# Ledger of designs, part 321: VH-VL binders against q9nrl2r1430to1533

Target 1, 104 residues: q9nrl2r1430to1533
Amino acid sequence: GGVHELSAFEQLVVELVRHDDSWPFLKLVSKIQVPDYYDIIKKPIALNIIREKVNKCEYKLASEFIDDIELMFSNCFEYNPRNTSEAKAGTRLQAFFHIQAQKL
Key: E = the ipSAE of ESMFold2; O = the ipSAE of OpenDDE; V2 = 0.75 times the mean of E and O plus 0.25 times the DockQ between their complexes.

## First folded at step 23 (VH-VL)

Design p3f (framework fv_nezutatug; at its last fold request DockQ between E and O 0.92; V2 from the best seeds 0.85)
Fold by ESMFold2, look of step 23:
Structure p3f (fold): chain C 104 residues (1-104), chain A 123 residues (1-123), chain B 107 residues (1-107)
Amino acid sequence: as target 1 above (104 residues)
Amino acid sequence: QVQLQESGPGLVKPSQTLSLTCTVSGYSISSGYYWHWIRQHPGKGLEWIGSIHRSGDTDYNPSLKSLVTISADTSKNQFSLKLSSVTAADTAVYYCARTDYEWGSFRFGLDIWGQGTTVTVSS
Amino acid sequence: DIQMTQSPSSVSASVGDRVTITCKASQSIRTYVAWYQQKPGKAPEPLIYDASSLQSGVPSRFSGSGSGTDFTLTISSLQPEDFATYYCQQWYATPYTFGQGTKLEIK
């Protein structure tokens, strides 16, 4: 716990944001651009929201932080077929996350 | 100035493997997002063959999936196409092309193309 | 596979005219459309990405619009050098399919 754990969450989310496959996940999906998204995805989340929750110390356990990141990927794969550009980016970013998370 | 140049044989016999190389100059292929092969059949439109992501992941047109291999050689700043078991239907102009990287944006498209190389499959 | 249907297959117009070429996707593809210009004997050149964003160096007389399934390339004031074949391509899902092309002839 403590200060170094919060710093680790911040460092990991920054690495995710900087990754070249982060483009689908930076902000919530637009209702205008994707009208049916919120009919299908009931718990939307994105990296800007996760980063804000880290900044406000809203994650009390590492598992809570990891759950939000995994929810972000799960939403991507639920909405997007595997052959889509969005799902391909999600697959690569999730693999990167798993490598970084297991080292924390 | 970024340039892409296709190279390979212009004539290939049926059932052989077509092998093409794209040489990239003025830019590291490690910096690109995706590298693609496209072909244009005589008097017809364009067909996407496949691509290789900077991570090494490949995507192939399902119509060609079992016949196509795309690979990259970062030490030579090249990427390659192999198409096995060719037939006359594979006669086309073959292009290599790039999808550029812009952080945070959906910028998919072919922003730089090679000049094209004509491949004829004939007995 | 997502089919991209261009119309018209050819168009003739005079210098100064406004020309519109359309591309229709067989399913919703958001804004994930690129447009290319190909002159005889040359490789295609990029014009538009993400439905409406101009590639660097493309004259402002070119514009793109649309989302979902219906997309348009417009040349606001046709120039003699715009004689070419134009292609759309979707980037939503593999295979990244092209339209069949629209040949623009200058009267």
Scores: ipSAE 0.754, ipTM 0.902, lowest interface PAE 0.7, mean pLDDT 92
Fold by OpenDDE, fold request of step 24:
Order: sequence, then C-alpha cells, then structure tokens
Structure p3f (fold): chain C 104 residues (1-104), chain A 123 residues (1-123), chain B 107 residues (1-107)
Amino acid sequence: as target 1 above (104 residues)
Amino acid sequence: QVQLQESGPGLVKPSQTLSLTCTVSGYSISSGYYWHWIRQHPGKGLEWIGSIHRSGDTDYNPSLKSLVTISADTSKNQFSLKLSSVTAADTAVYYCARTDYEWGSFRFGLDIWGQGTTVTVSS
Amino acid sequence: DIQMTQSPSSVSASVGDRVTITCKASQSIRTYVAWYQQKPGKAPEPLIYDASSLQSGVPSRFSGSGSGTDFTLTISSLQPEDFATYYCQQWYATPYTFGQGTKLEIK
C-alpha cells in the first residue's frame, strides 16, 4: 500500500543520492555557475527536491515519483551535450534508476 | 599507499598494436571513479587518450588516428590500453592515472599517476 | 573539442616572486579544471582540482581560481623546487584536453 510505496521511494532516493554519479543531481543547478540554465530548463528539479516531496508524501502514485526522476534526467540531457561529464554521469545514474525502479 | 604502474613493450613496430597495462596496488580499481591513459610525446605537452569508468563505460579522444581500446580486469586489479596501427606519431611516454570520487562531488583531476612508460614506434 | 589556451608559454622568475599562470577555455566549463606540475623526466603531479581545491600534500603557496572560461594558477612565493612545467586540464567534456603548458624557468 501507500506506506510500503513511500518506503520504497525513500529507499530509492537514498540509493540514487549515494550513487557516485549523483553529483550533478544532488541539488538544483547553480545560476551562478550556469547563467543560462533556467532560460532553457523550465521545470528544474533535483534529488533534494524529490526527497522532500517523498518525505511530505506528495507522491500518491509510483508513476508520479518516476516522472519526477525522469524529468531530472531529461533536464540534464536537454541542457548538457552527450560528451559532458554531467551527461555521462546522468546516463549511468539513469540506467541504475531504471534497474532499481523495477522493484517499485 | 595507492600506486599505479605501467607495463608493456617499450618498442613497437609501425602498423602494430601498442598494448600497455596499468597495475594498481593498494586500491581496488572498482573503487575508483575513472581510470585514464595520458601520453606525452618527446618535448611536447600532455594528451588525454581515454578513460574507463568503474562501470566499464569508456571514453576516447577522437583526435587520435589509431583505434583506442581501454579495458579493465578487476580480478587482476588492472586496466589496459590498446592502440592499433601505430605510427611514429605514437612515440611517447604513456601514463596511467586515476580520478577519485568524493561523495557529492566529482574530483575533477588526476590525483594519482603512474611513473610512465616509454613507448617508441620504430622499424 | 574544448581548447585550453595557457599563458604564458614560458616565464622567467626568481625565488620569492609571485607567479601567475592563466588558462582560457574556448567555452564555459564551470569550475571543472585541474592543474599539474611536471619536472623533467618525471610524471606530472597534481596541484589543484575543481579549479580551486588544493590537492593533499601540496604547499599552500599554490592556489587556483576561476570559473567559466578564465582560470588562474598562482604561486604566492616561488621556491626553488617550483621551477617546472605546469599544465591545466578541463574536465567539462571529453576529450579532457590539456593546456599546452607553461615552463617556469629561473631568471
């Protein structure tokens, strides 16, 4: 049920955060470091935000949780060319997520 | 203490394949973030050849004319470089190096280097 | 590829001098820059990572700064053992290119 799903979401977020490829995703992109980021990315999101939403029980469906995670990766790939360190990390982390998400 | 050591033939004939191995001691290659090969032609600067991530993902410098292959053997705690169809332009000192991971941040840099091994391409 | 233009190519200085080496990227690369020191016949040694973080064991007279396209390595007070060649490297995108190097010579 809902309690079990919440626990699963929490656990998955923990695993994503602990992953060595999580560094681009731990918090929102810095506007100082990337001045044009928010001109391009209209729905910014990061693991810390997703974790907060999980803690607040804002995800009623697994699909909603998955959508936010996928949005996070989508934003990364939209802004960062494939040969960037962020995109490479994102690719690996997303693959990890897809495997773990099968348990949801 | 973490140590990297390059090994392989110091002389390779043109058109042959250059093969080098980096043996890592004091640290598991499975714990490293990236493992790299860098070379330096005599009297020249440094050139990044390629890298292998702990997951097995590889990245290569597309500017190299030779086909680059980097692989890892966790059982031997080694990773290797193969450069096909070498020419005199591939004569260089070859270094293996590490990029480590600090939680929450990619440590952008090569923090541990091998001593380097000289490879001469000559007939 | 991202070009890292290092300046100057060579510099002569004296012990005690303040030395500044710059590296300019062909595009914004955030803070994804490392600096290395290489002495003749030796492997490069790390100095700075992530533009401004000092590697373990590196003397505090070395410092790095910059973000975006302009990066600087500074030696506050040059010591005899600091005469060497220095390289910057970007880690924003593959290939992870180096600057052409700066040879720091004794005046």
Scores: ipSAE 0.908, ipTM 0.956, lowest interface PAE 0.4, mean pLDDT 95
ESMFold2 (binder alone), look of step 23: mean pLDDT 90; pTM 0.934
OpenDDE, look of step 23: ipSAE 0.903; ipTM 0.953
ESMFold2, fold request of step 24: ipSAE 0.733, 0.719, 0.747; ipTM 0.898, 0.891, 0.902
ESMFold2 (binder alone), fold request of step 24: mean pLDDT 90, 90, 90; pTM 0.931, 0.935, 0.933
OpenDDE, fold request of step 24: ipSAE 0.906, 0.907; ipTM 0.956, 0.955

Design p3g (framework fv_nezutatug; at its last look DockQ between E and O 0.88; V2 from the best seeds 0.83)
Fold by ESMFold2, look of step 23:
Structure p3g (fold): chain C 104 residues (1-104), chain A 123 residues (1-123), chain B 107 residues (1-107)
Amino acid sequence: as target 1 above (104 residues)
Amino acid sequence: QVQLQESGPGLVKPSQTLSLTCTVSGYSISSGYYWHWIRQHPGKGLEWIGSIHRSGDTDYNPSLKSLVTISADTSKNQFSLKLSSVTAADTAVYYCARTDYEWGSFRFGLDVWGQGTTVTVSS
Amino acid sequence: DIQMTQSPSSVSASVGDRVTITCKASQSIKTYVAWYQQKPGKAPEPLIYDASSLQSGVPSRFSGSGSGTDFTLTISSLQPEDFATYYCQQWYATPYTFGQGTKLEIK
């Protein structure tokens, strides 16, 4: 069962973290540094949180894991205009995610 | 050590296409994060023309977007600028430059520049 | 487009002086600012990235600070080789605009 699927989630998260466009997504956005972020983004998520959820077996369905990854990108595009360096990184990392997810 | 060198014609006629090449030595362009073209008009400040990401994604200054193309040739370790329909206003020193990468950090900036090449647009 | 406005446009100073150059963005750009030094007839050289991080090989008398809209480049004790034009550049969003420059001249 689910053991092989969970190891695939861990492998994919590791690949996302290693990607050179991961820099905006490694940790939650600081409320101190970006005080209006949490007025706009109601479901904050980041790669370190997703990785911890994989390690704790908190994803019961593959769709739940995929939803958190896509939420992370959706938050980026909602908060950041398209011409920002952060949104450009998000676009490339999301494309990478879609390719890697197809292989699994 | 990484070196960047611009090359191309120093004189271009109005309405023609300006073509410049940046040759990178001591470093593979496929390892760089972004590669940029910058220009500086005589006695004036600096203007970012555009960039190419190592994935091939390009970004252009909107004021030049329909006129500019940036491309890379990894086999020659070069990247290029084409600027179409030039006028005398395009007379400038043209620089190529690199943005390097450090994992997990925002390190945007032009950390290596070429020496610059002067391009004059005149009849 | 994000406008970067430098102040002053020029400054006259003596060797040993502390010099401060300011760059103001037309909107918040976090810390996404780089600084460059340019001597006549030469390409710009990098000094600072991410508002305050010193490029490798840059003397420690150079420092940067700021976030949001207001950014500062400081030279703590001016040296003869520091007479040049200084530019800031924002990296928050395309087009990646430069300030108009600050010319630092010897008194």
Scores: ipSAE 0.725, ipTM 0.892, lowest interface PAE 0.7, mean pLDDT 91
Fold by OpenDDE, look of step 23:
Structure p3g (fold): chain C 104 residues (1-104), chain A 123 residues (1-123), chain B 107 residues (1-107)
Amino acid sequence: as target 1 above (104 residues)
Amino acid sequence: QVQLQESGPGLVKPSQTLSLTCTVSGYSISSGYYWHWIRQHPGKGLEWIGSIHRSGDTDYNPSLKSLVTISADTSKNQFSLKLSSVTAADTAVYYCARTDYEWGSFRFGLDVWGQGTTVTVSS
Amino acid sequence: DIQMTQSPSSVSASVGDRVTITCKASQSIKTYVAWYQQKPGKAPEPLIYDASSLQSGVPSRFSGSGSGTDFTLTISSLQPEDFATYYCQQWYATPYTFGQGTKLEIK
């Protein structure tokens, strides 16, 4: 992989962040707004964290990068019922991600 | 300036299908986040009917007895509402409206409304 | 469905008064609330989005606050053009329900 894969990860993160359904995922969930979130979600993650990991070259394999993105969506669907705005955004964003991930 | 305008027949017979169109000008519907239909029965409050995301994803109010269908036509910059098997309970002013997205934030609200169109269900 | 209980249903006030309208959600909905103003025979107009953000062009005498289950729309000093019906709406989950409305009348 090396530099070529790293650039692909960077580009994909940029595309995810710029997506209009990224708003639930840009930063970690606020404990103030959602007091019980971290009692339920044990491995919280967000796009800003993933971006930082990419920038620090912490992903050696594409599978590791994909796992973190999938964890982000998994957390969303675990906490949020299907009819919530976050879950709906997550569903669309995940579909977008799966299409883009085929390019990796 | 973004403008929304509802159009369609003002009179519909019971059991028929109500069809309305919202024409958007000054803004591409493919750039919007959500496009909505809202109605208001005479002298009553507001009721959300349903929405369509720019991706084509739709959501409908399950409390409505009529079958709801919302669709979009990007080539015409329009989105439409269909209510099947209407009754007198579907008599209302119907509004189309927009929810927009600002980068990094979903603007929770209807920021642009049409002027509304009156639909009467009567024999 | 999430219920938005709006209060009061009606209120009489005078020009210059401070007016407060509240909406209580049946469950926590974060800050996903909007407020609208509707005058007779007209379409609703947006006032507040995301509980506390003022829509463009709306006078600064309008403000919104709240998170979780309790939300408030405040008019700091009522003006003649403010007599209308006001609605809250939640955007946490579908169906995106409205409060039943508050009619603000002149005393």
Scores: ipSAE 0.896, ipTM 0.950, lowest interface PAE 0.4, mean pLDDT 95
ESMFold2 (binder alone), look of step 23: mean pLDDT 89; pTM 0.931

Design p3h (framework fv_nezutatug; at its last look DockQ between E and O 0.89; V2 from the best seeds 0.81)
Fold by ESMFold2, look of step 23:
Structure p3h (fold): chain C 104 residues (1-104), chain A 123 residues (1-123), chain B 107 residues (1-107)
Amino acid sequence: as target 1 above (104 residues)
Amino acid sequence: QVQLQESGPGLVKPSQTLSLTCTVSGYSISSGYYWHWIRQHPGKGLEWIGSIHRSGDTDYNPSLKSLVTISADTSKNQFSLKLSSVTAADTAVYYCARTDYEWGSYRFGLDVWGQGTTVTVSS
Amino acid sequence: DIQMTQSPSSVSASVGDRVTITCKASQSIRTYVAWYQQKPGKAPEPLIYDASSLQSGVPSRFSGSGSGTDFTLTISSLQPEDFATYYCQQWYATPYTFGQGTKLEIK
């Protein structure tokens, strides 16, 4: 939505990207490296895409922004078993996100 | 520049608890990503025992899960391994090791190892 | 558990030879493979991370490749100091399993 919300969204996205556990979420999963990913995950999303949407003012409500971030994590947990390095990183980054999102 | 050094008893009796400490110098364990224990059985290959994340989260080899505890003491710049109820099968060289992380790229692997300490489980 | 199967278990080669060592994973592990060199009486030393990225200070005659289940370590021109045991290790999921090792011996 408004200018204040866009600044808050950008700040939160920057904090997520700088977090050590962001490495699985920076860009969309490669179909070449993970051939079956897009057969399983119907709504792919990543931090670079969310950041572009913030920059282009595509979020009307804070809930839409939060929903995209939560979709990113739910995709991770849907595709990746809990003992994988990706799921472990997702668990920690999601916990960090929940703390930061309280500031919205 | 960063160095890891294992310490602990070289001989442990069956059913006892094996306790090892890894002392880290030239680097803060709070700055690390993951810290690991690895062992190598005589004439055999390498086995990952477990690790501790900078947050305190631990991961253990499921074959050892109820027997192993890894902990960290940031004030001493150390992390430790306890393995309970040992048998002769636990005779091995034990290594501590680090996984590094650089922004924008996760470098999965053990980039720094201790020199290793031999532990024999024998009556 | 993800099994890592190295081939061959041993290889005999001469200085100057090109040597190839493979690891096969029992399931897809993306590129999450590291390679190590271990000389007798020493701890393993890192060579390759993320399947193909050379660890700092490792000679350029070492290279890694592969993704999914099939991974290769190549030494382009064998040197006397390269006679050692080589291990792969997967980092996709716990437990982070090693291959059984490949012993590279002087012919």
Scores: ipSAE 0.672, ipTM 0.892, lowest interface PAE 0.9, mean pLDDT 91
Fold by OpenDDE, look of step 23:
Structure p3h (fold): chain C 104 residues (1-104), chain A 123 residues (1-123), chain B 107 residues (1-107)
Amino acid sequence: as target 1 above (104 residues)
Amino acid sequence: QVQLQESGPGLVKPSQTLSLTCTVSGYSISSGYYWHWIRQHPGKGLEWIGSIHRSGDTDYNPSLKSLVTISADTSKNQFSLKLSSVTAADTAVYYCARTDYEWGSYRFGLDVWGQGTTVTVSS
Amino acid sequence: DIQMTQSPSSVSASVGDRVTITCKASQSIRTYVAWYQQKPGKAPEPLIYDASSLQSGVPSRFSGSGSGTDFTLTISSLQPEDFATYYCQQWYATPYTFGQGTKLEIK
C-alpha cells in the first residue's frame, strides 16, 4: 500500500495494542495453558504478528490488513464461549476496531 | 491512594429495591477495567453479584433471584447496585471492588475493596 | 457455572508451619485465579492474582501456583497475623465464582 495507508495501519495497531481489552490478543495463545487451542484454531494470529506484517509492508491493501484483524477476532470467538473473559474483551476490542477502521 | 466506599440504607423491607453506591476516590472509574459488587451473607462465603466495565458493559450473576442492575456515573466517580424484590436471602455485607489493568497485563482479581456495608432485609 | 472446590474447609496450624490450600476448578480456567485473605469483621484483601503473581505489599511467604484445574496457595512459614479465612476465585468466565473458603486457625 501507499505510505499513507501504511502509516494508518501502524497507528491502528498501536491503538489496538494500547486498548485495555487487547490482553487476549497481544501474543499467540499459549499451548501450555490451552493445550487444545491449535487443534481447533488452524490459522492463529495475534497483534504482535500483525504488527510485524505491517512493519514489513506485507499488507498491500487495507482489506488484507482488515482480514487479519478480523481473523484474530474470529479465532477468539470460535474458541471462547461468550461468557469468557477473552470473548468479552474481544467483543469490545472488535467494536473499537470497527470504529477506527472506518478511518482507513 | 485509591479508595472505595459503599453507601446506602442499612435496612430494606422485603419486596423493595436495595440500592447501594460505591464512591471511588483517588482514581477515575473511567480508567478502571472492571468495577464489581460482591456480597457475603452472615457467616458465609463470598458471592459475586455483578460487574460493570468502564465502557458500560455489564455482567450479572444469574444465580441471584433478584433483578440486578449496575450502573456508573463518571461525573460523580461512582457506580451503583440495585437489587429488586429483595428477600431475607439478600441480607449480607456488600462490598464494591476494582479490577485494574496494566498495559500488557490483565490483573485477574480484585485489587482494591471497599470496607463493606451491612444491609439487612427485614419487615 | 464454574465451581471452585476449595480444600480444606478448615485447618489448624502452628506458627512456622507450612500451609497449603487447594482449589479445584470444574473445568480448565487457565491461570485466571485470584486468592484473598479475610480477617473477621474486615473486607477481603488480595494476595495473589493470575494464579501466581503476588500482589503488591504481600509478604513473600505467600505464593500461588497452578494452571488448568488445580491451584494452590502456600504459606511457607506461618506467622501470627496469617490466621484468617482464605478464598480462591476464578475470573475465566461469568459468573465469577469463589471457593467455599478455608479457615486457618491456630493449633
Scores: ipSAE 0.890, ipTM 0.944, lowest interface PAE 0.4, mean pLDDT 95
ESMFold2 (binder alone), look of step 23: mean pLDDT 90; pTM 0.936

Design p3i (framework fv_nezutatug; at its last look DockQ between E and O 0.87; V2 from the best seeds 0.83)
Fold by OpenDDE, look of step 23:
Structure p3i (fold): chain C 104 residues (1-104), chain A 123 residues (1-123), chain B 107 residues (1-107)
Amino acid sequence: as target 1 above (104 residues)
Amino acid sequence: QVQLQESGPGLVKPSQTLSLTCTVSGYSISSGYYWHWIRQHPGKGLEWIGSIHRSGDTDYNPSLKSLVTISADTSKNQFSLKLSSVTAADTAVYYCARTDYDWGSFRFGLDVWGQGTTVTVSS
Amino acid sequence: DIQMTQSPSSVSASVGDRVTITCKASQSIRTYVAWYQQKPGKAPEPLIYDASSLQSGVPSRFSGSGSGTDFTLTISSLQPEDFATYYCQQWYATPYTFGQGTKLEIK
């Protein structure tokens, strides 16, 4: 991707991380706290991983970046029932992301 | 210093609507993560009634028979509770409380409480 | 709903005693548990967040531990001001349920 797109990805990740509903997504889920998580979720991802990929210029298309973010949310909703605190946070954060992503 | 204060009528008749307001001072409700209502029936334990997120997203305890409505008014720095069709079972001390967000971590708990207001449902 | 079974319902102890209160969740809730202290006629006050994080201003004799389904609040050396009712609460899923409470009384 271009320099402009890369900067946009960086900025969006920063905004996601700073969002108060980012707490379930900052790092990979702990296997200690959630022993069965990785038996269910086969493509784990988190904002710190996505940020690293952005910094390494691994996203050549905006669609690739968006796909990873959507995967992050998909994982959350796949594992967590909708009444959980994490699913609730995810729902709000995803809505925020969709608004911000329109600017890409 | 963050302070919460409950206000509203201390007496409500059966079948009427209980209305309470929590006034927040020293802190903007738009900066908080969750704002909660909790009640305690005389001599009993604590019961979570519901919450409102700063975005306006609400959650209610489905075990309550009364219809619960929680709303926020950022212009007044207040959030409110309404319980419709109250009965004697809704007699309790009602607390408003806060859950805050510490950067990078959701603080799982109620860190600031109001002093509580007693509401009696009686004819 | 997630049930938080708190035990014991009441306990009598003396100043200087070690006291342990337990809370068992009906399902795994990670570490999403808070503990509160309530004195008569007063609002509850926070003690522990996220199962083991001591709230600012709370004496170090209070500690919390546990993950999954079993959680404990421990007072290492009971002080006169510690006689009160204690509650656990889960924040894993709505409704955010409390334990039944433990009344800590002076022996």
Scores: ipSAE 0.894, ipTM 0.946, lowest interface PAE 0.4, mean pLDDT 95
Fold by ESMFold2, look of step 23:
Structure p3i (fold): chain C 104 residues (1-104), chain A 123 residues (1-123), chain B 107 residues (1-107)
Amino acid sequence: as target 1 above (104 residues)
Amino acid sequence: QVQLQESGPGLVKPSQTLSLTCTVSGYSISSGYYWHWIRQHPGKGLEWIGSIHRSGDTDYNPSLKSLVTISADTSKNQFSLKLSSVTAADTAVYYCARTDYDWGSFRFGLDVWGQGTTVTVSS
Amino acid sequence: DIQMTQSPSSVSASVGDRVTITCKASQSIRTYVAWYQQKPGKAPEPLIYDASSLQSGVPSRFSGSGSGTDFTLTISSLQPEDFATYYCQQWYATPYTFGQGTKLEIK
């Protein structure tokens, strides 16, 4: 937990947001647009929420930060069959995340 | 100014392999998001054959999965289709097409198409 | 596979008419629909992506709407150059299936 760790979390979140496959993960899924999403996904999370938590210093351990990002991908794969455009994007972004997370 | 042009034989015999190439000009294929092959049967609608992502990942129509290979050659700015064991049912106009990138937006669609090339499968 | 059912299969209309073409998906596909226009002897051209977003260079008389399973393409005031065949395509899941097409003919 120090200042350089918080900077690393911010840098990683920025890299995820800038990635071409971030489009499904930028904001929470809208209940209005996807009415059944919250019947299936009980712990919703998105990159804008994770970024705000980094900004507010809500992550005390790197493992807590990693857990939220992995939860984001797990939700994607739970809700979306593997042949969907969302799941394909999630697969690629998760692979990118795993490479970047080695720097933590 | 992006242009796509299909090339390959117009006549193929049954059981042979159909091989088509799409040449991309005015744009690098490494900058695209997805590159696709689509066909249109005589007097019928459109069928998506498959795609290649800029990472090299491929997706194929399950109805053609064991018969189709899509590949890219970035040094020639080309991507290709191979369809094995063709029959008369594979007679169609074949198109190559692009899905463009627009950060943060779901923009899937075929925003640029080639002219199309007619392939006839006949004994 | 997701079936995309277009209706009508053809429509006869006059210049200036309002025309609506529908596309129904066999399951919910959010807004992941594109629309294309194809003139005889030519490749299809893009009109709409993401159900309602207009492709660059497409006239504003074209509009799209819908989400879930029911989608429409509307031409608000038909022009002579709009007589063509129109296709929808879903982008929710592979295979990325097309509708059967709607032929728009001059009356």
Scores: ipSAE 0.740, ipTM 0.903, lowest interface PAE 0.8, mean pLDDT 92
ESMFold2 (binder alone), look of step 23: mean pLDDT 90; pTM 0.932

